# Miniprotein binders against p81326: the designs that were tried, part 51

Target 1, 226 residues: p81326
Amino acid sequence: MLHFGGFIMEINHISKILEKEREEYIRNKVEEYLKQGFSKDDAVNKANQSWRTYIGHRIQDVIYNLLKKFLKDSGLKVTTDKALNNRNLPEELDKVKRLIAINYGEYLFLPDADVIVYKVENNDIKIIAIISVKNSFRERRFETTYWKLKLKESPVTSHIKVFLATPDKDNEISYKCPNGKPKKMRIILEYELDGIYFLKEDFEETEKAKHFGKIVEDIIEISKKL

## First folded at step 17 (miniprotein)

Design Bl8
Fold by ESMFold2, fold request of step 18:
Structure Bl8 (fold): chain B 226 residues (1-226), chain A 83 residues (1-83)
Amino acid sequence: as target 1 above (226 residues)
Amino acid sequence: SDLEKFAEQLIEFAEYLIRLAEEYLEQGKPKFAIEWLELAVRFLQMALELARKNNLDELAERIEKLIERAKELIERAEKIKES
């Protein structure tokens, strides 16, 4: 598109706009926890934890709506892990859920699949990609790579592309060798995943590490090969 | 055409952003609503540029009306913010 660069640039505003809510959110949550009887230090820690959950869900919601709008004219459908965990699933979504589930002997679990892209052809459902939306990597550093490796183990899921979408505000994975030292987390994530898509401008671009706005074209191209 | 489809997708996403902004207005948070509305206008302006370059006059007129309505909503949000 003639304005592909403009599209990419404007998408980088999404995480910035959401981040502006942080101070008010934390202040209100600290007050709420203090009223519940927590100490100041505990209330602050709980408020920060609450914020991380809140902002992650907000970013996911915007990404879901963006992909839904930009992929629909290519015959691609988009759903979420929340939608798949509903007890009253339409038949189509029930099939999507079964097609991404991972077998652990007696148990069957869904991978970390915040947003799922699929298509329907000749009454068959084909899962194209799973997008994990992460705001922070402190506690669950390599969870997305674990799910990618598990999906590769089965012939029915090995074709599924696993992407990571992140604003990476704190530069935890933005560069391979910041200050001359290898960043293990970035290197392993880029090696194992099918792509990392940044919701910001400043990061080290590679064949797998791209601006988030490029994900639409990439998913469409992948879908043509299936 | 593919260009018309892309312009329509930009419009649809901008409409989502406008609805999101309206939710912030309902919560009494006009300063955040304005941020989402300004982003929506930028997506609409991209769609407008595509329409004009391709001589899609009817589409361009539709987009111009959407931008006008979004800017009116920004003005309303600014008044709420000042009160």
Scores: ipSAE 0.838, ipTM 0.933, lowest interface PAE 0.6, mean pLDDT 89
Fold by OpenDDE base, last read:
Structure Bl8 (fold): chain B 226 residues (1-226), chain A 83 residues (1-83)
Amino acid sequence: as target 1 above (226 residues)
Amino acid sequence: SDLEKFAEQLIEFAEYLIRLAEEYLEQGKPKFAIEWLELAVRFLQMALELARKNNLDELAERIEKLIERAKELIERAEKIKES
């Protein structure tokens, strides 16, 4: 019990450490854009946009590596949508790619998948879960929900669990009804997704909304039922 | 045991964080490298506690060596930061 509490606390530090880079990053980028001839206001706006992209990528990488290490001993494998965007894939990854593809008639497209969890049994691949990692919800708030709904439309993909992992820095989805006012985004995401996992302490816990420290156990449990 | 597996997972993740910190050092960002190294040490300390409670002496020794390495990297990073 003490070990789990400590583990939860240290997971929360991941986002905190990443956010410490923001001030220096913004300052350096503003200076760079000023030297390029942009106005102060334009330089600040561009620096903030660059930061959002940078921090989003960084948190996805850390979470991917965390899940990779903590799922390894369970016989589960992990990959990413980026790893699947190659013309020449190993047979295993080519199968994974095909098993998560969404049909649009003449075209097949992949859902956004920061982390893909799958197992290999008797040369058969079963996709277990897709995890979307979001640092903030300023843009495309329901993108993960769209992919979940699309995956449900096919018997090939309907079993795939879709999870959202987030530090929710801006407290956009941490509570359902703060001050008696419903938070539309929290309610919809929790309803449509299979789970939301928070890399923070201050949030409203429910059956579907949990601390990120529980995601490994939940994925392993799901994998045993498939 | 499940506890041994968890300890090993903590070690592997801590090793990743150490590599991440080394990348920050190479980029000339010792301040942030130190933060990641300190986090790695805390994960290793959790693993060490598990190893000791389960009388896993070899694993404990391995973890202690990793902690020492991480601390040496912190000291190096601090020197770079002050320079």
Scores: ipSAE 0.858, ipTM 0.942, lowest interface PAE 0.5, mean pLDDT 93
Fold by ESMFold2, last read:
Structure Bl8 (fold): chain B 226 residues (1-226), chain A 83 residues (1-83)
Amino acid sequence: as target 1 above (226 residues)
Amino acid sequence: SDLEKFAEQLIEFAEYLIRLAEEYLEQGKPKFAIEWLELAVRFLQMALELARKNNLDELAERIEKLIERAKELIERAEKIKES
């Protein structure tokens, strides 16, 4: 349908370009923390934590803008968790928020949903997909899977596709059986989620584990069935 | 029409990348701005290929001007980096 080779190849540069900032970012943050009186070990640890937050937000922002541009001509709208947590929501976004929120008695929580794709038809909002963006896996490795399972529990949210987007720099989930042994994290994530989309070339491709550039076509096809 | 829409989407994303690079220039980070501009040019070149193969001459001319502008920004960023 579309020429995937060039598009997919160039998209994989996004995470590579962002990663080039790491060395300078860490160096500057370590210097900042040392001036504040932290030990060398503490300054390095704090700088690495700061980098993880920074790079995660940067990747999410680029993915948001990519999806917004490539999905709009298919009648699909894109928003973010940051937009939904704003104190003053437009009516449309307030409805999106209510449609993905999970009820825990007197508490209401949004799932791990960095980017949300939806459509509006006949004054009705239909949530198509939620994308969780992970630069790497460090803590709460299966949090996205938990939210998929929670969304499946209600007939009003069970149709929502839950995707994971990642460069997976450290090859934590790139292969199912590296060296002949099953990689638990990859196996469970692929089993439970609707798709894993890699922002790199070197990974084991399956029906659910794909190049990120294929996500646009997949979302469009899903939306036509709703 | 689908190929024309895809070309326009490539252009719009490239324009986003150019704006991102301009933010890096404003922060005094020309090295990183160049990386984003080079990526933007590659997306614009894909759009140009689609426009030319489909005989969309006015679109192709527009894309060529965008590529020229992005390359001028790269030249300016490289001079800033060297100074």
Scores: ipSAE 0.839, ipTM 0.934, lowest interface PAE 0.6, mean pLDDT 89
Fold by OpenDDE base, last read:
Structure Bl8 (fold): chain B 226 residues (1-226), chain A 83 residues (1-83)
Amino acid sequence: as target 1 above (226 residues)
Amino acid sequence: SDLEKFAEQLIEFAEYLIRLAEEYLEQGKPKFAIEWLELAVRFLQMALELARKNNLDELAERIEKLIERAKELIERAEKIKES
């Protein structure tokens, strides 16, 4: 019990450490854009946009590596949509790509999948879960929900669990009804997704909204039922 | 055992964090490298406690060496930061 508590607390530090770079990053980018001839206001805005992209990728990378290590001993494998964006894939990854593809008639497209968890049994691939990692929800608030709903439309993909992992830095979805007012985004995301996992301490816990420290166990449990 | 597996997972993740910190050092960002190294040490300390409680002496020794390496990297990063 004590070790699990410690583990949970250390997971929360991941996001905190990444956020410490913000001030220096913004300063350096502002200086860069000023040298390029942008106005001060434009430079600040561009720097902030650049930061959002940067921090988003950084947290995704850390979470990917965390899940990769902690799922390995369960015989589970992980990949990313980026890794699948190749013309020449190994057979295993080509199968993974095909098993998560969404049909749009003449075209197949992949869902946004920061982390894809799958297992290999008797040379067959079973997709277990897709995890979307989001630092903030300023843009494309329901994108993960869209992909979940699309995956449900096909018997090939309907079994795939879709999870959201977030530090929720802006406290947009941490609580359902703060001050008696429903938070639309939290309610919809929790309803439509298979789970929301928080990389923070201060949030409203529910059956579907849990601390990120529980995601490994939940994925392993799901994998046993497939 | 499940505890041994968990300790090994902690070690592997800590090793990733150490590599991440080394990348920050190469980028000339010792302040942030230190933060990642300190986090790695905390994960390794958790693994060490598990190893010791389960009488996994060889694993404990391996973890202690990794902690020492991480601490040496912290010292190096601090020197770079002060310079």
Scores: ipSAE 0.858, ipTM 0.942, lowest interface PAE 0.5, mean pLDDT 93
Fold by OpenDDE base, fold request of step 18:
Structure Bl8 (fold): chain B 226 residues (1-226), chain A 83 residues (1-83)
Amino acid sequence: as target 1 above (226 residues)
Amino acid sequence: SDLEKFAEQLIEFAEYLIRLAEEYLEQGKPKFAIEWLELAVRFLQMALELARKNNLDELAERIEKLIERAKELIERAEKIKES
């Protein structure tokens, strides 16, 4: 129990450490944009946008590596949508790519998949879960939900669990009804997704909304049922 | 054992964090490197506790070496930060 508590606490530090870069990052980017001839206000806005992109990628990378290490011993493999964006893929990854593709009639497109968890059994690949990692919800608030719904439309992908992992920096989805007012985003995300995992301590826990420390166990359990 | 596996997982993740910190050092960001290294040390300490409790001496030794490496990197980063 103590070890798990400690692990949970340390997971929460990931986001905190990343956020410490913000001030310096913004300052440097503002200076860069000013040198490019932007106004102060434009430079600040652009810097903030750049920061959101930067920190988003950084947290995704950390979470990817975390899941990679903690799922490995369970015989589970992980990849990313970025790794699948190649013309020439190893056979295994090509199969993974095909198994997560969404049909749009004449076209197949991949869902946003920051982390893809799969297993290989008897040369067959089974996709277990897609994890979307979001630092904030300022943009594309329901994008993960869209992909979940699209994945449900096909018998090929309907079994794939879609999880959201977030530190929820802005406290947008940490509680369902703070101050008695329903938070639409929390309610919808929790309803539509298979789970929300928080990289923070202060959130409303439910059956679907858990601490990120639980995601490994949950994924392993799901993998055993597939 | 499951505990041994978990300890190994902690080690591997800590090693990743150490590499991440090294990247920050290469980028001239010692302050943030230190933060990641300190986090790595905490994960390693958790692993060490598990190893010791389960009499996994070889694993404990490996972890201790990693902790030392991380601490050395912290010291290096601190020196860079002060310069």
Scores: ipSAE 0.859, ipTM 0.942, lowest interface PAE 0.5, mean pLDDT 93
Fold by ESMFold2, fold request of step 18:
Structure Bl8 (fold): chain B 226 residues (1-226), chain A 83 residues (1-83)
Amino acid sequence: as target 1 above (226 residues)
Amino acid sequence: SDLEKFAEQLIEFAEYLIRLAEEYLEQGKPKFAIEWLELAVRFLQMALELARKNNLDELAERIEKLIERAKELIERAEKIKES
């Protein structure tokens, strides 16, 4: 029902529009760093790192707003790890935070959970899914799989679906066997995670590797079984 | 109905995209604002198609007004870009 071809195609434009900013962003940042006295090589490296951070945050913001709008009429609520680390947590979000925290003895840490989907029924909070947003896999390539495995260790968190959302512009995980050889990152991520959702058209689609626009229906269907 | 809810969700997301585009206009970046506005119009056009197919005339009229406003913003952004 919610899975219209037009909807799927238009969602893939989000990452394309954001990517159009790259050249101007990097040029402006290089100029800024050069003015600060950095060498050309250092300024370029810093500008590229700044871009990776910027684009990652922009993608997260758009995904958050998309999910918030399209899930609200299904009784599903959406928050972010940024909101959960806020100093002034309302009781509902404090409960969400406690329900996803991983115990390491006397320490508690939140998993890599950029966006969190949950529902509230009769003051009972049920975490449905955690979405990790990765623009690239240059750093912390398997962090999301680690958090999925940790969540599986407890009956309180074992039901939580862990998804990865990515434009994967550099084709690091878009195909299983791009040159006839298995791509380790794609194989392991798909095996361990509950789904990989691509913010682009060109990737190898499987039962777990899908267009991002399909995530809304998938989350709603999962929530009905919970 | 489910189709009416989906149309409303498309509208709300398009309104978010329009607000995002307005941020780019405020930053003096009309080229990028136009990209977000054009995407917003495409979502609004999808919502309009759903509203018309299901004889939701009041909703369709509201969507048409939103599209007109978005197109006026595109026109304004184009003039800023050319200057």
Scores: ipSAE 0.843, ipTM 0.936, lowest interface PAE 0.6, mean pLDDT 90

Design Bl8
Fold by ESMFold2, last read:
Structure Bl8 (fold): chain B 226 residues (1-226), chain A 83 residues (1-83)
Amino acid sequence: as target 1 above (226 residues)
Amino acid sequence: SDLEKFAEQLIEFAEYLIRLAEEYLEQGKPKFAIEWLELAVRFLQMALELARKNNLDELAERIEKLIERAKELIERAEKIKES
């Protein structure tokens, strides 16, 4: 047998490698903002905001590429909400976009889904899961749960699994009861979502809170039931 | 079989990591490139162990060449870092 520990542990290095960029990134951004005339305090705040956007996109890109490679041989395809927001969509992606869009009366909006997994059978498309990638829970902490609840409202989208992927470097949701006190954010996210997948080794594992390396088999298993 | 498929997936992901590292080298950031290359080598070594255990000689030879190329890039990145 393959040693699962090796595969799972090596995946956890992805977020660690990206995090090593933080110091240099922030220093360069502070310098850039100072040259634009911002105060030191404002430059630091803007640099930290810039880092949060940068690291989120970087983690999303690596997750996208990982899932694309490891799901391909199971007949599963992977796209992103960024790809779906392009004006000139191929027919296949246009169908994916239509199948995940949420109706708000006269308006249609995509849920905030960073990565989307779907399959194509006999020219029909079935959305399997969406994965929200969160590096930090500073703002919009429960946005992913909102999208899960909205997707549940329609029989067209109610089957879609909603997952959260996070390195959770600052331990915002890693444990249910850190220091003996329940962590509301972890408890609510785990209750409402179909799964939380951690890009690190140190967290409280449950039926829904797992190592990210296990997401491939979970998605494949779900796809066989749909 | 399934083991051969998994080894190929490990290789493809490692090749992505190598391309990512090459982008860092192009940006003059060899320190970060080395991190990604070392991770790629670990995935390739995992694939190699799987190939050897299952007597997939052609696959193992291909993986060994990929590891050698990744290590060559690491050596190049180390020279750039020392500049």
Scores: ipSAE 0.836, ipTM 0.933, lowest interface PAE 0.6, mean pLDDT 90
Fold by ESMFold2, look of step 17:
Structure Bl8 (fold): chain B 226 residues (1-226), chain A 83 residues (1-83)
Amino acid sequence: as target 1 above (226 residues)
Amino acid sequence: SDLEKFAEQLIEFAEYLIRLAEEYLEQGKPKFAIEWLELAVRFLQMALELARKNNLDELAERIEKLIERAKELIERAEKIKES
């Protein structure tokens, strides 16, 4: 419907609004680090890294709240890795945590799953999707791919869809073959992941690379098959 | 109906955006609060269009009141910004 198209386009403004905070944030952080005794160059570097962490968490929080509102009437629940890292988990969330944990011998680790979508049927929990939120690909470029591969190794977790959500402001993965050359990061991420959802308008759209606003429909469709 | 459910979801997300904007006002950052409030109004206007096209008069009235409240918050934020 036409209204759904408007919904998809308006969601792309979330990252634009958050980005307007950047200049003030960096300026304040540089001043803060200078007062702590760091050199100008160190303060600028630390401020930029702080911004990348801050903006990533802010995007994640908005995505969490969006999915929570738009998925609840389809019987779908949403949580975060931060919520699962609390010591006093409710029984429901403790079950979610156990269902996504990966065994490394004597150690259990949660995948780096920023947002987790699941459903509850007859006291049973089914994990549907994990959404990783990445603002930048300067570090940990293929971490999401690693976790997808680990989840595929177990019959308990192999059904879990692993999605990447990103504004990709610097066009690091927006196109498969920019200037006629294959972009390794985009090609590998699209091949291995179940979907890439862009929080912007300008990117090469494919079956797996879509506007973020389409993630709601995709998750609902997947949940109907489970 | 599915359209009524979608309109309610738009409203709930807009209410979240309004709460986010109120946090910016509390921090003395009205210019950022206005950005979130304007986005909230756009989602509410989308919900209002859905309600009116489907003759959901009670829902439309509720949405109109929410838009009015969001616009009052924008006016308050503009006054704070000028001071």
Scores: ipSAE 0.831, ipTM 0.933, lowest interface PAE 0.6, mean pLDDT 89
Fold by ESMFold2, last read:
Structure Bl8 (fold): chain B 226 residues (1-226), chain A 83 residues (1-83)
Amino acid sequence: as target 1 above (226 residues)
Amino acid sequence: SDLEKFAEQLIEFAEYLIRLAEEYLEQGKPKFAIEWLELAVRFLQMALELARKNNLDELAERIEKLIERAKELIERAEKIKES
């Protein structure tokens, strides 16, 4: 294993730097919504929702760029759900999209796959992992688990590793038993997913719950088995 | 080698962080740009340590110049912030 200690520590600064924007962002958004005619209470609520969307997209962008740089020399490619929804979709990405789509009879949907890692061998594409980036678990607590279970239902997609990446700033899943009682969300997510990768220092580390910086080595190791 | 490859990956990620900082400067947000630039320098310093430990003098010199450029950008951002 390469010596990743400093690498892991520095990666945890990403979410800290982003969090420093929160106060200014929310203040500016509240002002914007007030000018649009919303009440003070509605403006605050909308500003907080806007922040959650903004920070989630920003974390996703940083994760995408990190994985792209650190995985490319291992023969691994990285794309995003945004790229897969582009109107001008290259054939390679069109195949990636088809390989992760879930069939619901008349309908096909992409799983919650913010970042997708794949490889190309002999003009064939193999999906290695999908990463769901979650800043908060307030509304859709087990959505990532649902998509893992759906992917397991088909032999074509059952090999795909499903990872969750999160700063978990509100400690919603950081510990298994934070007050002596099992935290349902952490227990179920860890049981069902292939890994949870934290963008912070303070969490209960297990074989599946790890520092985000370890994801690069894990993905490379998995790709060698496929 | 794997160590040279890893050093190059650190450099490339640092360059992304510098580009991200430049976006914040374009938005008139130098205080956030400085945070990203300082992180980029830390990744470059990791790459430099790898290069020096492995006697990769040409790579080390290249990384030193990148660190110098990032620090110059920090100085520029600090002046903008003070204005």
Scores: ipSAE 0.837, ipTM 0.933, lowest interface PAE 0.6, mean pLDDT 90
Fold by OpenDDE base, fold request of step 18:
Order: sequence, then C-alpha cells, then structure tokens
Structure Bl8 (fold): chain B 226 residues (1-226), chain A 83 residues (1-83)
Amino acid sequence: as target 1 above (226 residues)
Amino acid sequence: SDLEKFAEQLIEFAEYLIRLAEEYLEQGKPKFAIEWLELAVRFLQMALELARKNNLDELAERIEKLIERAKELIERAEKIKES
C-alpha cells in the first residue's frame, strides 16, 4: 500500500514537471514570432496555441511510455493512432488498425486514440482499450465520448474500453457538482466513458473516476476477460 | 514475484525518463533534464526498496548503479546550467 501511494504521488509529478516548461517555452515562442513580424498580441496568442499543442504531445508521449512499460509483463502491447497512420504497416499493426476502424459507409476512419492497448494470442489480435490523454479540455470536450459511442455501435468494436486520462489542471472535470453546480462535462464524460483517470490528487473519486495509478490494474483485469 | 516484476517496471520507466532527460540535455535544456532525472531517481529508489525488502541483491545492485548514473547526469546537467 505504501509503495502504491508513493507511485501515485510520483505520477502526479509528471504533469507538474511538464508545466514548468511553459514560461520559457512561451517566452521563446513570443520572441520567435516577433522576429517573424507578428504583433505582440498575435505573437502571444500564437505562442499559447503552440504551447497547448506541444504540452499535449509531451504528456501523451510520457503516458504512452508509462503504459508501455507497466503493461509489458502482462503480455499487453501498446500503439498509437499516429503509428497506424502509415501506408506500409506491419501485419500486426495493420490488424490493429482494422480492429479499431469505425464504419462510415464508404469510408473507414480511426477514432482518436492516443494509446491503444491490445494483446496477441495465437496470431489473433484483441483490442482491449483506447486511452485518450488530454492535458486540458478547452477544445473538443466531448470528442472522446463521440468515439466511445461510435465504437459501441459495432459488434466488432463494442467491447473496446475507452478511457480518459488527464491531469485536469484547470479542474474542469475533477468534481461533479462543485459549489452545488453540476459540471456538465464531468457528468457526461463519466457517464459515457468506461473510466476517467486523473494524474492528480484533488478530484472526486467514483467507480469510474479514479487515480491514474489504477489504470494498469484495470486494463490487466479487462484483458483477462477477453 | 509480483514485487520483482513491479521493481523491473519501475526500472524500465526510470530508464525511459533518463533517456528523456538526455534529450532535454541535447536540446540545451539542462533545467528540465534535472527534473526528469530526479523523478527517475525517485522511481529507482522505490524499486531499490522493493529489491532490498525481498532480498533481491542482484537487482538491488543493478538499481544502485542506475541511481549512480542518474546522479552523475544530474551533476553534469547542473554544470551545464551554471555555465
């Protein structure tokens, strides 16, 4: 239990460390955009947009690698939608891609999938979970929910668990009813998704809303039932 | 054992963080490299505690060497930061 507590605490530091880059990043980008001839206001706005993209990718990469390491011994593999966006895929990844694809009639499209967890048994691939990693919810707040609902519509993909992982630094979804006011986004995300995992301490824990430290165990448990 | 596996997972993740820190060093960002290295050391210390409690001497020795390497990288990063 003590080791798990320590592990949880260290997970929370990941987001904190990443956020320390913000000031320097913004400063450097503002200077860059000013040199390009943008106004001060435009430079600041562009720098902030650039930061959101940058930090989003960084946290996704760290979480991807964390899950990769901690799921490996369970025989579970991880990939990303980006890795699947290739014309020449290895057979294994081509199968993964096909097994998460959503049918839109004439077209198949992939859900947004920052992390895809799957297992290989007897050359058969089983998709276990898709994890969306979001640093903030300023944009595309319900996109993950959309993909969950779309995956649920097909018997091919309906078993795939969809999780959200977030530090929720702006406390947008940490509590259901802060100050007695329902947080629409938290309520809907928790209702529609299979779980929300927080990389922070201060949140309302529920059956579906847990600390990120529990995600590995939950995924392993799901994998045993497939 | 499950504890041994968990210790190994901690080690592997710490090694990733060390590589991440090295990338920051290559980018000329020693300040942030140090932060990641310190986090790596903390994960390794957790693994070391597990190894010692379970009398996994070989694993403990491996972890200690990794901690030493991470600390050396911290020292190097600090020197770069000060220059």
Scores: ipSAE 0.860, ipTM 0.942, lowest interface PAE 0.5, mean pLDDT 93
Fold by OpenDDE base, fold request of step 18:
Structure Bl8 (fold): chain B 226 residues (1-226), chain A 83 residues (1-83)
Amino acid sequence: as target 1 above (226 residues)
Amino acid sequence: SDLEKFAEQLIEFAEYLIRLAEEYLEQGKPKFAIEWLELAVRFLQMALELARKNNLDELAERIEKLIERAKELIERAEKIKES
């Protein structure tokens, strides 16, 4: 119990460390944009937008590497949608790409997939889970839900679990009914997704809403059933 | 054992964090490098505790060396930060 508690606490530090960069990052970007001739207000806005993109990628990278290391011994592999955006993919990744593709009639598109967890058994690839990593929910609040619903529409992809991982810095989805008022976003995300994993301590835990420290175990368990 | 595997996973993740910290150092951001290194040390300490509890002396020694390396990098980063 103590080791798990420690692990949980250290996971929470990931987001905290990343957020420490914000002030310096914003300052530097504002200065950069001012030098480019933008107004102060425009520079601040652009800096904030740049930060959102930057921090989003950073947290995704850390989570990707975390999952990669902690899933490896279970025979599970991880990749990203970005890694699949190549004309010349290795056979394994090409198969992964095809197995997560969503049919739009004349076109196939990939869901947004910050982390894709899969296993290889007897040269067959099984997609286990897609994990969306979001630092904040300012934009595209239900994007992950959209992809989950789309994946459910095909027997090829319907088994794929879709998880959301977030530090939820703004407490947008940490609680279902704070002050007796339902948080629509939390309720819908929890209902539609297979799980929400928080990289923070202060959240309402449910069957589907857990600390991120549980995601590895949950993925391994799912992988055994596939 | 499962505990040994978990210790090894902690080590591998800590090694990633050390590499990440080195990237921050290369970018001239020693402050943030230190934060990542300290996190790496904490993960390694968890692994060390597991190794010791399970009498995995060789693993413990390996972890101790990694902790030492991370601490040396912290010291280096602190010097860069002060300069």
Scores: ipSAE 0.860, ipTM 0.942, lowest interface PAE 0.5, mean pLDDT 93
Fold by OpenDDE base, last read:
Formats: C-alpha cells, sequence, structure tokens
Structure Bl8 (fold): chain B 226 residues (1-226), chain A 83 residues (1-83)
C-alpha cells in the first residue's frame, strides 16, 4: 500500500501519546492517595499500580477500535472478553463466547482476549483470532502463551490464532539475542504464539514478529482460509 | 478499490480519535486532546492523498471537512490549555 510506511509511523505514535499522560497521572494519583491518608511510599506504589491498569486499558481500547475499523470492510467483526462477560448476550456474542471457551472438566472459562476477531457466514460463527494487547510485561509474561496452548488442546478452538500486540516500551521482547544473550521471553512467546506485532520501530523482525501495521492483512488472509 | 477502502478505514479511525480527543477535552485534559487530534489529522491527510489520487472528489471533500473540524478542536483545546 502506498502509505504503508506512513501508516506504520503513525501507529507507533499511539503508544507514545498514551505514555505522555504518565507523569500527570501519577502526580494526581499520589496526591489523591496522600489525601486519603496513605504514606508517601504507599501512595506512590498505588499510583503506579493504578497507572498500569489505566494505560493497559487505554491501549487495548485504541487497538480494539483500530482493528474494528480496519477489518470491517472485510466482513470481519471484533469483540472483547469483557463484552462477553455480560449477562443477556445477543445470540451472536453468545455463540462467540461458547466458541472460545476452554474446558476445565466441570467448568468452562474464557481465555484472556483483549480482541476477538470472528466472521459470520450463513449464520455460523467462525473465530479467527485472539489478540492480547500488552503495554508492558509483568510477572504474568506467559499468560498469552498459556491461553494459546489451552486453545490448541481442543479441536473446537485449535484453529484460533493467538497474537500478541505490544509497544514493548521496555524492550523486553524486541530482540531475541541482544548482546548475544537469549531473551527467554521473546523466544518462547514467538515460538508458542502465532505472531507478535510491535507498535514500535526498533525491534527484530522475523516471520512471526512483525510490525503491528501488518496485523490487519494477516488476519484477513487467515480469515480466507477458514 | 482497495485504496478507496483503505481511505475510508483511515477516516473512520480518525473519527474515533477525534471522539477520543473530545472526551479528553471534557475531562479537562486539553494537552492530550491536542495530541490525539494531531494524530487524527495525519490519518486524514493520508486518506485525502489517497482520495485525490483516485479522483474521489466527494470523499476528498468529506475528509477536508473532517480536517477542518479537527483543526478547530485543536484551536479550542489550545485556548483551554492557555487559560
Amino acid sequence: as target 1 above (226 residues)
Amino acid sequence: SDLEKFAEQLIEFAEYLIRLAEEYLEQGKPKFAIEWLELAVRFLQMALELARKNNLDELAERIEKLIERAKELIERAEKIKES
């Protein structure tokens, strides 16, 4: 596409714009918690935790809306695990929920799914992909991998592609072997997942690790094979 | 065409960003609203270029109006920021 380069560059700005809020957000939250009677250290810790939750939600929302708009003309629909956690789902979303559910014997649970891409053909739902959106990596570094492996265990869900989208602001998974040392997280995530998509420029590109700008095309291509 | 579709997608995403910026304005955060609006304008400019290259005059006009709206919102946000 003629403007693919420009599009890629603008995608990278999404995370940058969101991160600009951090300083002000932290300051305001610290002040709020101090007024509530917390110690300075507690206030700072609580503010940082609040920020992580806030920014995570914000980036997920932006990416959700991006994918929704750019996949629409291909007849593809998007939803979220959060939307599926509601009672009284419309029939379509109830079907989506059932088609991504993971069996734990007596119980069914949903995978963490920040974005769920599906299509409707002849009133049948086909789940295409789940995208996990991670602003930063915490102790739960392999959660997305866990869900991929669980989805793979069932013939009902084994076809579902699982992607990770991240700006990787801390360069935790941007390179496989920086300074000759293997990055365990990058290697495992790339191996187990169907793809990693970066909302940044500075990363090691591979067959499975690509710029986020390519995710729409990749999803459309996958959808044609289902 | 694929280019026309892409232009329309850019427009729709830019419209989302404009709405997002408006929410920031309502929250009293003009600084961040401006950042989103500027991003929206850049997406719209990409769409406009595509529309013009494909002789899509109606689409181009629509995009230009959206750019104007976004710029007006930027001006409003700047005034709020300075107050």
Scores: ipSAE 0.859, ipTM 0.942, lowest interface PAE 0.5, mean pLDDT 93

